VH-VL binders against Sex-regulated protein janus-B (janB). Designs and how they scored, part 2

Target 1, 140 residues: Sex-regulated protein janus-B (janB), of Drosophila pseudoobscura pseudoobscura (Fruit fly) (p54365)
Amino acid sequence: MKILNCFSLIGQCAKPILRTYTSPAADLLKLPRVDIKEGKLRYLLLSVYIHGETKHARTVVRGWNTDSHDDIYYKNVRAMEKLGLCTKCLGGGKMDNDESARKIKIHGSCKTFGAANHHKTKEILLSSSKYKNFNITVKK
Key: E = the ipSAE of ESMFold2; O = the ipSAE of OpenDDE; V2 = 0.75 times the mean of E and O plus 0.25 times the DockQ between their complexes.

## First folded at step 1 (VH-VL)

Design c02 (framework fv_concizumab)
Fold by ESMFold2-Fast, scan of step 1:
Structure c02 (fold): chain C 140 residues (1-140), chain A 120 residues (1-120), chain B 112 residues (1-112)
Amino acid sequence: as target 1 above (140 residues)
Amino acid sequence: EVQLVESGGGLVKPGGSLRLSCAASGFTFSSYAMSWVRQTPEKRLEWVATISSGGSYTYFPDSVQGRFTISRDNAKNSLYLQMNSLRAEDTAVYYCARGEYDYEGAMDYWGQGTTVTVSS
Amino acid sequence: DIVMTQTPLSLSVTPGQPASISCKSSQSLLYSDGKTYLNWYLQKPGQSPQLLIYEVSNRFSGVPDRFSGSGSGTDFTLKISRVEAEDVGVYYCMQGIHLPYTFGGGTKVEIK
């Protein structure tokens, strides 16, 4: 499918609102790659980087049982700004996270940001301790 | 299966240099921060270097700052530690370890280690 | 630097008996994300360190449930409910919150 541009939000990454007792670089290293809820979710694949430095970024997966992909994006932006970090959306989709059955289904797209690379999302999930043994399927 | 294999250790005189290598396999190397941790003859564990997933950010304790350099080649799934101006106190087994991404501040997989001996 | 202090220095345990290891940090290991970055490692004789417990209480892959971690702030405990022969080795705590990352001095567990 056609990947929509990420023009829904024009704002630039803000300077840190509150100093941490670690540097932004250390915060980027400690940032969890996966933060998803159980159930039927909307998810985003996000690039996180240090304010003012765009060459090196970390790709993370965020998913919640929410009505809008924008809710996930804004929540992450606010959390990252507290750590001196910036967020860029790489697209999204939908996820069915059945933790009792150890199955995750990834598909679809985001109206605002377009479809994520679902195979990249699967790789990130499988690299996590919690989801490494899950049966993860991607609908192409 | 995650595997980390170190090489490059050896016997070197004080003031000398050594370059350690770590070959990674079984995971997406470019997605993880990587570290070097050494174990002294007294069995004390000491963190000596960390590099971010993309290679832009490197971190060292004061004891090796300015003498050691950490680097990586994501296309070759390889991590390096360049050690200059070596001292007797740098004698240790050096381990390559996978960093923080999955376990948020834990080094979850370690290699077998390579031995560095600094003596006259 | 955060100083990590482990007690005891060594433990001699009869097989099947419990063991408890303490780790104290000079500063709180609680991060702004609500997580506490305290990890436990085991080094068996002739082997590399292996991760046992991460973020205070989470067992790493393949770690038996006889191992449990607890604690908060600056005081942490690793407990083995029934020590087996394969549990012999040196246990290290580690903080992953502040640079430089630091380890405890280790606790040697031996079978009587």
Scores: ipSAE 0.000, ipTM 0.556, lowest interface PAE 13.3, mean pLDDT 84

Design c03 (framework fv_concizumab)
Fold by ESMFold2-Fast, scan of step 1:
Structure c03 (fold): chain C 140 residues (1-140), chain A 121 residues (1-121), chain B 112 residues (1-112)
Amino acid sequence: as target 1 above (140 residues)
Amino acid sequence: EVQLVESGGGLVKPGGSLRLSCAASGFTFSSYSMSWVRQTPEKRLEWVATISSSGSYIYFPDSVQGRFTISRDNAKNSLYLQMNSLRAEDTAVYYCAREGDYYESSAFDIWGQGTTVTVSS
Amino acid sequence: DIVMTQTPLSLSVTPGQPASISCKSSQSLVYSDGNTYLNWYLQKPGQSPQLLIYKVSNRDSGVPDRFSGSGSGTDFTLKISRVEAEDVGVYYCMQGTHWPYTFGGGTKVEIK
């Protein structure tokens, strides 16, 4: 499906504003880098950012037991919109997350968004507390 | 190496104004959210203000909202706090602090030396 | 606002003995992402506060392993396994889960 852009959807993106409480910047800072299921997954590498602040985007990994990368994308777009954040897809692939063996295999591509930089995905996974000691392999 | 240096503190009467400055060095200033945190004479720590890396989003607690303005100049690696309508309860040591988004922790990982503000009648 | 309560107000420790500081929040510090944004700071006499622990249990760079953080939800603990003279100061917990950010009242650690 169509790649959503914050500038193309002005009414659905957070705009700069002075706030005392809950804010897009605070939400972006607290956004988890990794949210993946166990098993054989489709995954996306996503850039999440504040409208007008693409330089400070947070790159996140999302993986789900689904037959469509689009499902992962739309779920994240809706969740991010509730926080006043914009989403851009950087590509995707497939992942075999064997948590019992502490092994993750990353490969492949996404039909809608193309292949992600799987080495960047590995880097993000290893930076997380849950997956930092996993054996992560990248294949074509 | 990574350093924050505050200046601009002083003695001021209630209702007066002061402008605090913070000079940053040793890191990419434009990549970090920056904050001001004050410490009262009783040693209580109070968060005062946060500004996003670009300057587009600014946050204050209700106690200073409308009286204080936070700003930054990324080209000069500088952070500012304009304090207007000062009250006795604003008397404190004001610290410039970096919010370590690199840790994804909402933690203040680098603090300056502090600058003292005394509001006295 | 979230109220952060630290106990004890102060404690005196014989060098080499352990110390434990409690921090309780008026509501859960678990953010929607599953992370808990509870941090600990140390202010040594005459110095600025310095970060010790972030996200409950992670030590900041250069912080000795005798410092450890634990807890969940609303109840958190900072432990020092063997208190040394250089550990004297005031310890503060802070929540970064919700705006406005709030700090505990501090716990003064002294040597007997």
Scores: ipSAE 0.005, ipTM 0.531, lowest interface PAE 14.1, mean pLDDT 83

Design c04 (framework fv_concizumab)
Fold by ESMFold2-Fast, scan of step 1:
Structure c04 (fold): chain C 140 residues (1-140), chain A 121 residues (1-121), chain B 112 residues (1-112)
Amino acid sequence: as target 1 above (140 residues)
Amino acid sequence: EVQLVESGGGLVKPGGSLRLSCAASGFTFSDYAMSWVRQTPEKRLEWVATISDSGSYTYFPDSVQGRFTISRDNAKNSLYLQMNSLRAEDTAVYYCAKDEGYSDYEYFDYWGQGTTVTVSS
Amino acid sequence: DIVMTQTPLSLSVTPGQPASISCKSSQSLLHSDGKTYLNWYLQKPGQSPQLLIYEVSSRFSGVPDRFSGSGSGTDFTLKISRVEAEDVGVYYCMQSIQYPLTFGGGTKVEIK
């Protein structure tokens, strides 16, 4: 049933079965831009959009210290589909999030999706209320 | 140097079970999907199972679905294949293979030496 | 399931002469991502299979340039420009566009 979907991790978004209680546009607008854990993380830079409407995409950062890059991607895909949204991966890397010191280091790449634009990731983090005053460094 | 070493093969009766192991070295095991590929006595190659780098996703052909289970222990750099309800047609040399790709994978870049499984009364 | 058909079953080549192996798939191996998921493996006598060519035409690390892959859609060819003694073995094509992953039946290359 899902075999064909296993062949593409980029840009292939099956039309979501929408729940009638929310609109995809409202869900996209309310989506947190940043959702990362503390510690040494793998992270992905993701584009989230309404099926068929890529012009109004929202770019989000997701990172966890216990999951592989592929698990981060699939977890996001499943969560977004419940909201009527599609996900495209823009690349990934590694992140060291030391919240007590207010320091974040971004570097590296994702084997499956390649390296994200780490400077764009830094801009998104700095735009959030929680990470606005963090010292964020980028190394290729 | 990438090295994959299989073990656990042997002679088993139809309906029996075997657990194969693959010890990996020379690469970051946790970054790669892993597969099992078997070669029949007639020298036909058959893909048997694939597991994602995290272990969260597994894939099988219909011929072994429900009978075989693939698993991994990233802390031990080890891959496993649990084979239940074995049939004569499962007789083959079983190879551990490293995938250069994930889910819609592209190719097997390294293979182990193989371990022989014989299902016979 | 995608059926992979290799021809010939075997071929004997005079040392230094070229060899050509065909692989045909029952459906196109071109994915919507623009990649064609066709790979070639070589199994030398008494050894495990080893990767030779991936994605139709890309040589794996250490593979001599006398090996070349070509093709598109459903029709693929592996060529050896000058067959050497170390090239004897069984060559297998494999598609990885669709589960289950499937292999060709193999082509045995021998020296005359």
Scores: ipSAE 0.000, ipTM 0.522, lowest interface PAE 15.4, mean pLDDT 83

Design c05 (framework fv_concizumab)
Fold by ESMFold2-Fast, scan of step 1:
Structure c05 (fold): chain C 140 residues (1-140), chain A 121 residues (1-121), chain B 112 residues (1-112)
Amino acid sequence: as target 1 above (140 residues)
Amino acid sequence: EVQLVESGGGLVKPGGSLRLSCAASGFTFSSYEMSWVRQTPEKRLEWVATISSSGSTIYFPDSVQGRFTISRDNAKNSLYLQMNSLRAEDTAVYYCARDSEWDYGEAFDIWGQGTTVTVSS
Amino acid sequence: DIVMTQTPLSLSVTPGQPASISCKSSQSLLDSDGKTYLNWYLQKPGQSPQLLIYEVSNRFSGVPDRFSGSGSGTDFTLKISRVEAEDVGVYYCMQATQFPYTFGGGTKVEIK
């Protein structure tokens, strides 16, 4: 199967013509590692970095009620470009985030990017202040 | 009542174009991934296109890539399929279908009545 | 593309007797998430396809319990324990494990 050609033309890194008040390095350090919504979500594991400076890359988790992994990817690419940052997808999956029960289930894959390392996603979630005490389960 | 109603089918010559529409009612259209599925005269079912709930991501099989465009207007609860450079093998009944991925395992749980597209000389 | 093969092409059943339809895929339908996205649809004469079974064995809302799905990997079966007149139509399996989504060729079920 071929994905629509316009998606293959989108680069992972396009430098913006305008700079933010903060530098890309400062923006990368302030970037939240976790940004997910409540409920049944698609999620991506993303590597965010400064163009040409991959040694300072940060791995982040992004999950939304939006129905497409590609929607999550391209919205994040666009947001990161505004900060002078590049994005690489490390795979994805699905997540059931029940915040009232403090329980998260992670499973699945992404048709475009393949399955993320769900155990890495769990580690990142547990490292955040909001989710550190949640019961997080990874399914096959 | 949940409904999908297709329109826009007709007779067209090879190389021609048609635009199909699908009107959705009875559910929150903007929350669902939507698809087009066609049925050939030989009764084979073929997946044609899928569009994400926001409209940002679309998928096509190789057979229609570059010729067909899927789009949606969530404010109007409408789904569209623009078909260009039509070929005889595109002759089919075209169904609008709702994807129910969370509750029903990536299945098409609601189908429209279909609209017929005939490509002939 | 994953090729879906259905057998038989057609089946004539006496009312009240069981029917069994096979669906085989050219590749395993087990997704990396541990789920198998194999669906069954019924198209009654003059009607649109309707969902019967999703994810191998789960009956869709309103589907009678005489319908059951089973299988794993590349080999799947739809069974009707007691075929009734309203079960006449063409049955299709579909895989949604990977793009492009593909359907079986269909099995026509008729009453004798």
Scores: ipSAE 0.000, ipTM 0.546, lowest interface PAE 13.2, mean pLDDT 84

Design c06 (framework fv_concizumab)
Fold by ESMFold2-Fast, scan of step 1:
Structure c06 (fold): chain C 140 residues (1-140), chain A 124 residues (1-124), chain B 112 residues (1-112)
Amino acid sequence: as target 1 above (140 residues)
Amino acid sequence: EVQLVESGGGLVKPGGSLRLSCAASGFTFSSYAMSWVRQTPEKRLEWVATISSSGSYIYFPDSVQGRFTISRDNAKNSLYLQMNSLRAEDTAVYYCARVGEDFWSGYEYYFDYWGQGTTVTVSS
Amino acid sequence: DIVMTQTPLSLSVTPGQPASISCKSSQSLLHSDGKTYLNWYLQKPGQSPQLLIYEVSNRFSGVPDRFSGSGSGTDFTLKISRVEAEDVGVYYCMQSIQLPLTFGGGTKVEIK
């Protein structure tokens, strides 16, 4: 077992969950692109898609103060399963989200999936209403 | 000024139990994973246990698995090691250590600060 | 478990002369993230171990620049360019690429 290493984690499509009156396509369109906490975080860049249909995937950013990237991955998998969606990890890293100073620093990697494309993560954060005016820095 | 102060060591007979404590100060305790590392009379260093910052994840080597329990109280800035079914081979100085990480360097695992140690002697 | 082997077991150095300590691992410490997880500690007489170098070559805060680490894969070296009296003690390498965390047997550095 590894405290700071989720290397053994391999992404697969989520098991279907019974959903009353929800459409996976509608759920995918309504999915928030950014869901991160304040502080020093581990983060993942994730692709979310409809089971069996990868053409219309949506890229999302998820992060919080956790000891393992696998916490973020599995929590997202469970949440997406409830919506009939599948998850694929595109890599990860670390983030320092100082909301009082409106500064975010992004760097590092996830041992399971390697480093995310941090510049793509920055683009997604800047596209959100909450973080559009933040000073976002990408470092090694 | 990071400080870690261990207590609870002593002399016990084989099969006995001891509870070690570590009092932390000078940093945000709840933000760091913590470990116990012991040093044998022959001066060999052995990792004993690690607990994540939240307390949700706990790791042990096979040599102590099932006999030792690590826990923490973030409100009291305290780390604990409950040692049961003690053996002569558990005789050592037990150090409380902070698991460090360099935010800019990414994920790594090392002990950046160590306490003074508390001596545990298991003898009949 | 990864086995860590240090050489020499002990080293006697005249003050101001260099010292070199070797650490070898039973398997590569290079991770797929591009980092190598090898760390060095010093235990001075009567004191607790203290961190010297992490991830092969990064000096910990307050560690003098006379200490340097190098190596890759399975072979690592700690060098002290000019040994001083306060450098006396036992040096330990440690791998942190996988659990259980394992340490070398130590190298004792003494002044002549």
Scores: ipSAE 0.000, ipTM 0.529, lowest interface PAE 15.3, mean pLDDT 83

Design c07 (framework fv_concizumab)
Fold by ESMFold2-Fast, scan of step 1:
Structure c07 (fold): chain C 140 residues (1-140), chain A 121 residues (1-121), chain B 112 residues (1-112)
Amino acid sequence: as target 1 above (140 residues)
Amino acid sequence: EVQLVESGGGLVKPGGSLRLSCAASGFTFSDYYMSWVRQTPEKRLEWVATISSSGDTIYFPDSVQGRFTISRDNAKNSLYLQMNSLRAEDTAVYYCARELYEDSGSYFDYWGQGTTVTVSS
Amino acid sequence: DIVMTQTPLSLSVTPGQPASISCKSSQSLLHSDGKTYLNWYLQKPGQSPQLLIYEVSNRFSGVPDRFSGSGSGTDFTLKISRVEAEDVGVYYCMQGIHYPLTFGGGTKVEIK
């Protein structure tokens, strides 16, 4: 299993827009913290960094109906590289997002990256406007 | 339940400095982006600054760039705005606001009561 | 910077009658993710601004259904189906798609 902490190469990261407030750091600020689908999902807890600046990171939740946690990781790496950003995986798990009932259940682990801190994932979900009023439970 | 309380406003001469504070309660402060938004005497709303949840990422509009600094102390649930080289056009009521984002955009869901800054000779 | 223009500057309305406020942006507020980042705030006399509607049409918690937002691209409308006394104040639109975040000039709603 190949694990990459930062995928961006010199000259391959997205170049900043020609405005002082629309840099890679501005893109990081505007990045959605939560991007999950409805239903039974695999999810990852990801750290996103500015290329070359690992000390300053934003933690995001990504989850969709896919057969592989690796799919989520590499799709995020490619999307972040276009913004001049790097990705590091903090682990993953499974999620049951029942939007009609406003209930989310988080559990399990990722075979490639191990289990995420599911309580941290819950806090991030509750901080978003869409999921702030959901009943979110973490299972062993 | 969410409460934001600003303080530190006052009367200052052009070229002077002021530090504004915002005390947050009723939510996990360290999970949220925080912002300052001001309202001029003409009742125009102007975004002044944003700071990320960790405090590591900071943004300003060109009008205050280089003069203002935003900071936070997550252990004290406090947000700060250091205002230097103040000008008459900085006269406003300054609001502390919680910044939410969904997908790729931002909005303010809770605002404080505001603190008044007057820059005058 | 994205310029936000509101019309009218002020509106005097009889209680129980509808009111409509327009907001136009100098650039499209539609993101490639399919969402449009236009928000509305209300400032009642002597109070702080409060969130009314986010992302064009979503009412914030506790906002009555007589308030509705609509629009796309650069042209947006806030409607109040039946204006009540407590709806008096200044309404502001805001774009949340690009820094710097920018607001409209405000529309003052008064009772006749």
Scores: ipSAE 0.000, ipTM 0.514, lowest interface PAE 17.1, mean pLDDT 83

Design c08 (framework fv_concizumab; at its last look DockQ between E and O 0.15; V2 from the best seeds 0.00; counts 0 for: pae E 15.8 > 2, placed apart)
Fold by ESMFold2-Fast, scan of step 1:
Structure c08 (fold): chain C 140 residues (1-140), chain A 120 residues (1-120), chain B 112 residues (1-112)
Amino acid sequence: as target 1 above (140 residues)
Amino acid sequence: EVQLVESGGGLVKPGGSLRLSCAASGFTFSNYAMSWVRQTPEKRLEWVATISSGGSYTYFPDSVQGRFTISRDNAKNSLYLQMNSLRAEDTAVYYCTRDEYGDYEGFDYWGQGTTVTVSS
Amino acid sequence: DIVMTQTPLSLSVTPGQPASISCKSSQSLLDSDGKTYLNWYLQKPGQSPQLLIYEVSNRFSGVPDRFSGSGSGTDFTLKISRVEAEDVGVYYCMQGTHFPYTFGGGTKVEIK
């Protein structure tokens, strides 16, 4: 059995322990791609996958009004592990989500995981029904 | 050049209300978050309010939460601060400031200020 | 709220001599994005505050290179390598890492 180390920089994980009857594949497909709040946010770009199946990974965006990027990461890791899923962080940054004005600004980095590919984050946001018509700006 | 011009200050009694205005020019107003920062007679600087570039969200410190409202009109390049239930401790010079985005968190340009005096 | 403590309260400097101002925060100002949001402002007599330094050590547009900022975590310093008459005023540090934004109490710089 591989050693679980979800606190390391590389996000190493062992096979998760399942507590539900829903299959990992079904749970992965049901994950919303975008889960962000309104406001001035810290965000992470995350790869979620079934242990041992990285080629079928799902990339998701999580942005919350939290004190740190690590808070977003660890909450998502714990939630995913309960579903038999593993998480790899692809980097992070900051986001200003001004929903009534339909404007999102993406910038910055994450000390722990480095800067996300903000253009990939923009692509994912624009692929969602809620944010499809937003003016999304990427800044360094 | 960036210019911010405040107006609307004056003398009001405790419990009164006052609305401050700020006229912005020299930059694309709708691209920047805007803030109000006040300076007390003792010369302490206190952040009062911030509004997002599109106006969809606002932030206040606890000391003014529920009493002050910040708003903006991007078509008119104007920022406002509605101050209700004024107290003696709200006496200050109120500065309109531009909030930087992307490089740092803070106030990069300040107006000349408008004086608010709350006294009986 | 994050408390920002500046020392000294006032400083009298002979023209051409260096000056140093300290700013200490009650908690680390290192954001999880890897940046430290500590700014320095100068208020000259009769004028509005103006930005001098942002993110600890970056000079704002038009700020002379005799001004430098340094520090990390909770301890920050603003240095003026050789004080000139135009540098007279009150210097304020400000943190933008934690909500709500807070300022130091100010340090008055005067020429002897």
Scores: ipSAE 0.615, ipTM 0.830, lowest interface PAE 1.4, mean pLDDT 88
Fold by OpenDDE, look of step 2:
Structure c08 (fold): chain C 140 residues (1-140), chain A 120 residues (1-120), chain B 112 residues (1-112)
Amino acid sequence: as target 1 above (140 residues)
Amino acid sequence: EVQLVESGGGLVKPGGSLRLSCAASGFTFSNYAMSWVRQTPEKRLEWVATISSGGSYTYFPDSVQGRFTISRDNAKNSLYLQMNSLRAEDTAVYYCTRDEYGDYEGFDYWGQGTTVTVSS
Amino acid sequence: DIVMTQTPLSLSVTPGQPASISCKSSQSLLDSDGKTYLNWYLQKPGQSPQLLIYEVSNRFSGVPDRFSGSGSGTDFTLKISRVEAEDVGVYYCMQGTHFPYTFGGGTKVEIK
């Protein structure tokens, strides 16, 4: 009895990794302008752009519960690089975000990157659907 | 209570390598930058390395730059110092330290230290 | 690198008397945030260093009121209003404003 070993060639259907090449431009437009947490935060103001297309830069706010502004920067840089986007830090500071009270206090600076324009940060926060009705104060 | 427990110290020859470990407890490890500070036989304190809370950024003095690496595993509440190309001047007690809550303000808690001796 | 110079190198104090330690930096320790990251540590005999004072004048948790820090720019002082036997050890200043972080050479405090 010849046991015909049917080597079923399981065709590895290489699922085409449809790298949905979302154009870097499409990814830039889809980037959230605001990503901040609740609590006592460090924040950065970042300019995100396509290489060679600095005129179409998108300014974004990133505020996290971390002891390092550098962690915010490098994590965002890596995330943007995966999208084919460049990142420039415009400075940073501290943010006290009380979502229950709908109050944000922006103050301080970043030791590594200097102070952001806190008024520009406030403007960006108020442009978001989530924070448009927040009482945002800027302290020197 | 905040606890920092160093391990991995020992005797090593010049040019050798050693890996130190620090086990952290009593606080949310992932919320703090961590550092290594050493104390020489002459009782001088020397900063050796700092790593940010997320591990994305590391600082070193020129004395150890390119020879030492600092890393962390936040899931294991662990800090590490990989020391390569060790020299006699690296002989010290190595302390694991927690940085103050802030952008690298100083060290609020220290371990008991682990001794590294580099000798022929 | 910022050089931290402590004076005196050693101090012998009668219990109940005041003590004062100076720390001078080679550059200003004021950062862009208006913060000064000068810390004071005590290393008791056979122990690890412990934080006493942070940001020039703030006592760390559990530090007695007899300890006080002061200063600005490049000149800093640690004061002990009434030295006790438990205050014996080596005191270090440290700057955390600029990399690399640097320590003073230490001041040994002994009881007479």
Scores: ipSAE 0.014, ipTM 0.638, lowest interface PAE 8.7, mean pLDDT 89
Fold by ESMFold2, look of step 2:
Structure c08 (fold): chain C 140 residues (1-140), chain A 120 residues (1-120), chain B 112 residues (1-112)
Amino acid sequence: as target 1 above (140 residues)
Amino acid sequence: EVQLVESGGGLVKPGGSLRLSCAASGFTFSNYAMSWVRQTPEKRLEWVATISSGGSYTYFPDSVQGRFTISRDNAKNSLYLQMNSLRAEDTAVYYCTRDEYGDYEGFDYWGQGTTVTVSS
Amino acid sequence: DIVMTQTPLSLSVTPGQPASISCKSSQSLLDSDGKTYLNWYLQKPGQSPQLLIYEVSNRFSGVPDRFSGSGSGTDFTLKISRVEAEDVGVYYCMQGTHFPYTFGGGTKVEIK
């Protein structure tokens, strides 16, 4: 099922909210590249950037045990708006994150946003200090 | 294993309202999008509404947009369809169906249906 | 809206013989992700529809291997290699590529 497939998901960033005490560029650089829970979760691959400034975009992985991929997206849009940042979804999927066994299995897709590039997601996970030594596999 | 049980159908006059319910069991309800599909007296199947697993997004065809609303209560494993401004062409058996965004299966389990008749 | 046209309207089949049902869409069902969201359902007498085939050719859990799906673009086929008595009912194709989702008009399969 492709409920939103016929609509562009790119066209409308939320307007940035200017925040006292820090700059959007500093907040972008401080964002964790990986923020995922343990267990069976949905995930999104997101591009985060200062509105109109894609040269400094950061690609981040966000995964939670939540009701839907849409909820992950809108939670992250709200959080980034508070920092003056825009968010574009690059797709999604699912993970089985077994932290005790140091294993992650990446698979599936997101109906709303399509499949993420799971190999890109694996690359980002392996670049993080927490997951760099995990056995990370991608399944069809 | 997977069970979907619809209720709330009945006879209603044009312009009236009904609320349908679907009780789900045998799976983690909050992980799935849910849909309503209806079957007309002519045996045509028509998609009616979809709601995302978290309840934040709803989708409708033009034929019911603005008249029907879909909701869910994940704590009660329940799906609802509120039907307002009912018309004769809304007469059908209404099925609760399980949808799946990430696995591409779509409408994989169906309830037994509840009958809605709209008649003067 | 995408019109899904099924032929034939009905089939009478001798038990053990093959059956074939055609489904044609008014537009290509090939999505931008390279997948084709074409499903087949069976509604047995007095029962709710049940999923048989998803994404053109994948059998749903518990579906016998005598059911197979094929096709691409706008033209799709469901085949039953040997029809059994329990296969009687109305078969529907459905597209999930384009909003709104639409079903074919159905094909009734009977044993003669």
Scores: ipSAE 0.005, ipTM 0.526, lowest interface PAE 15.8, mean pLDDT 83
ESMFold2 (binder alone), look of step 2: mean pLDDT 93; pTM 0.952

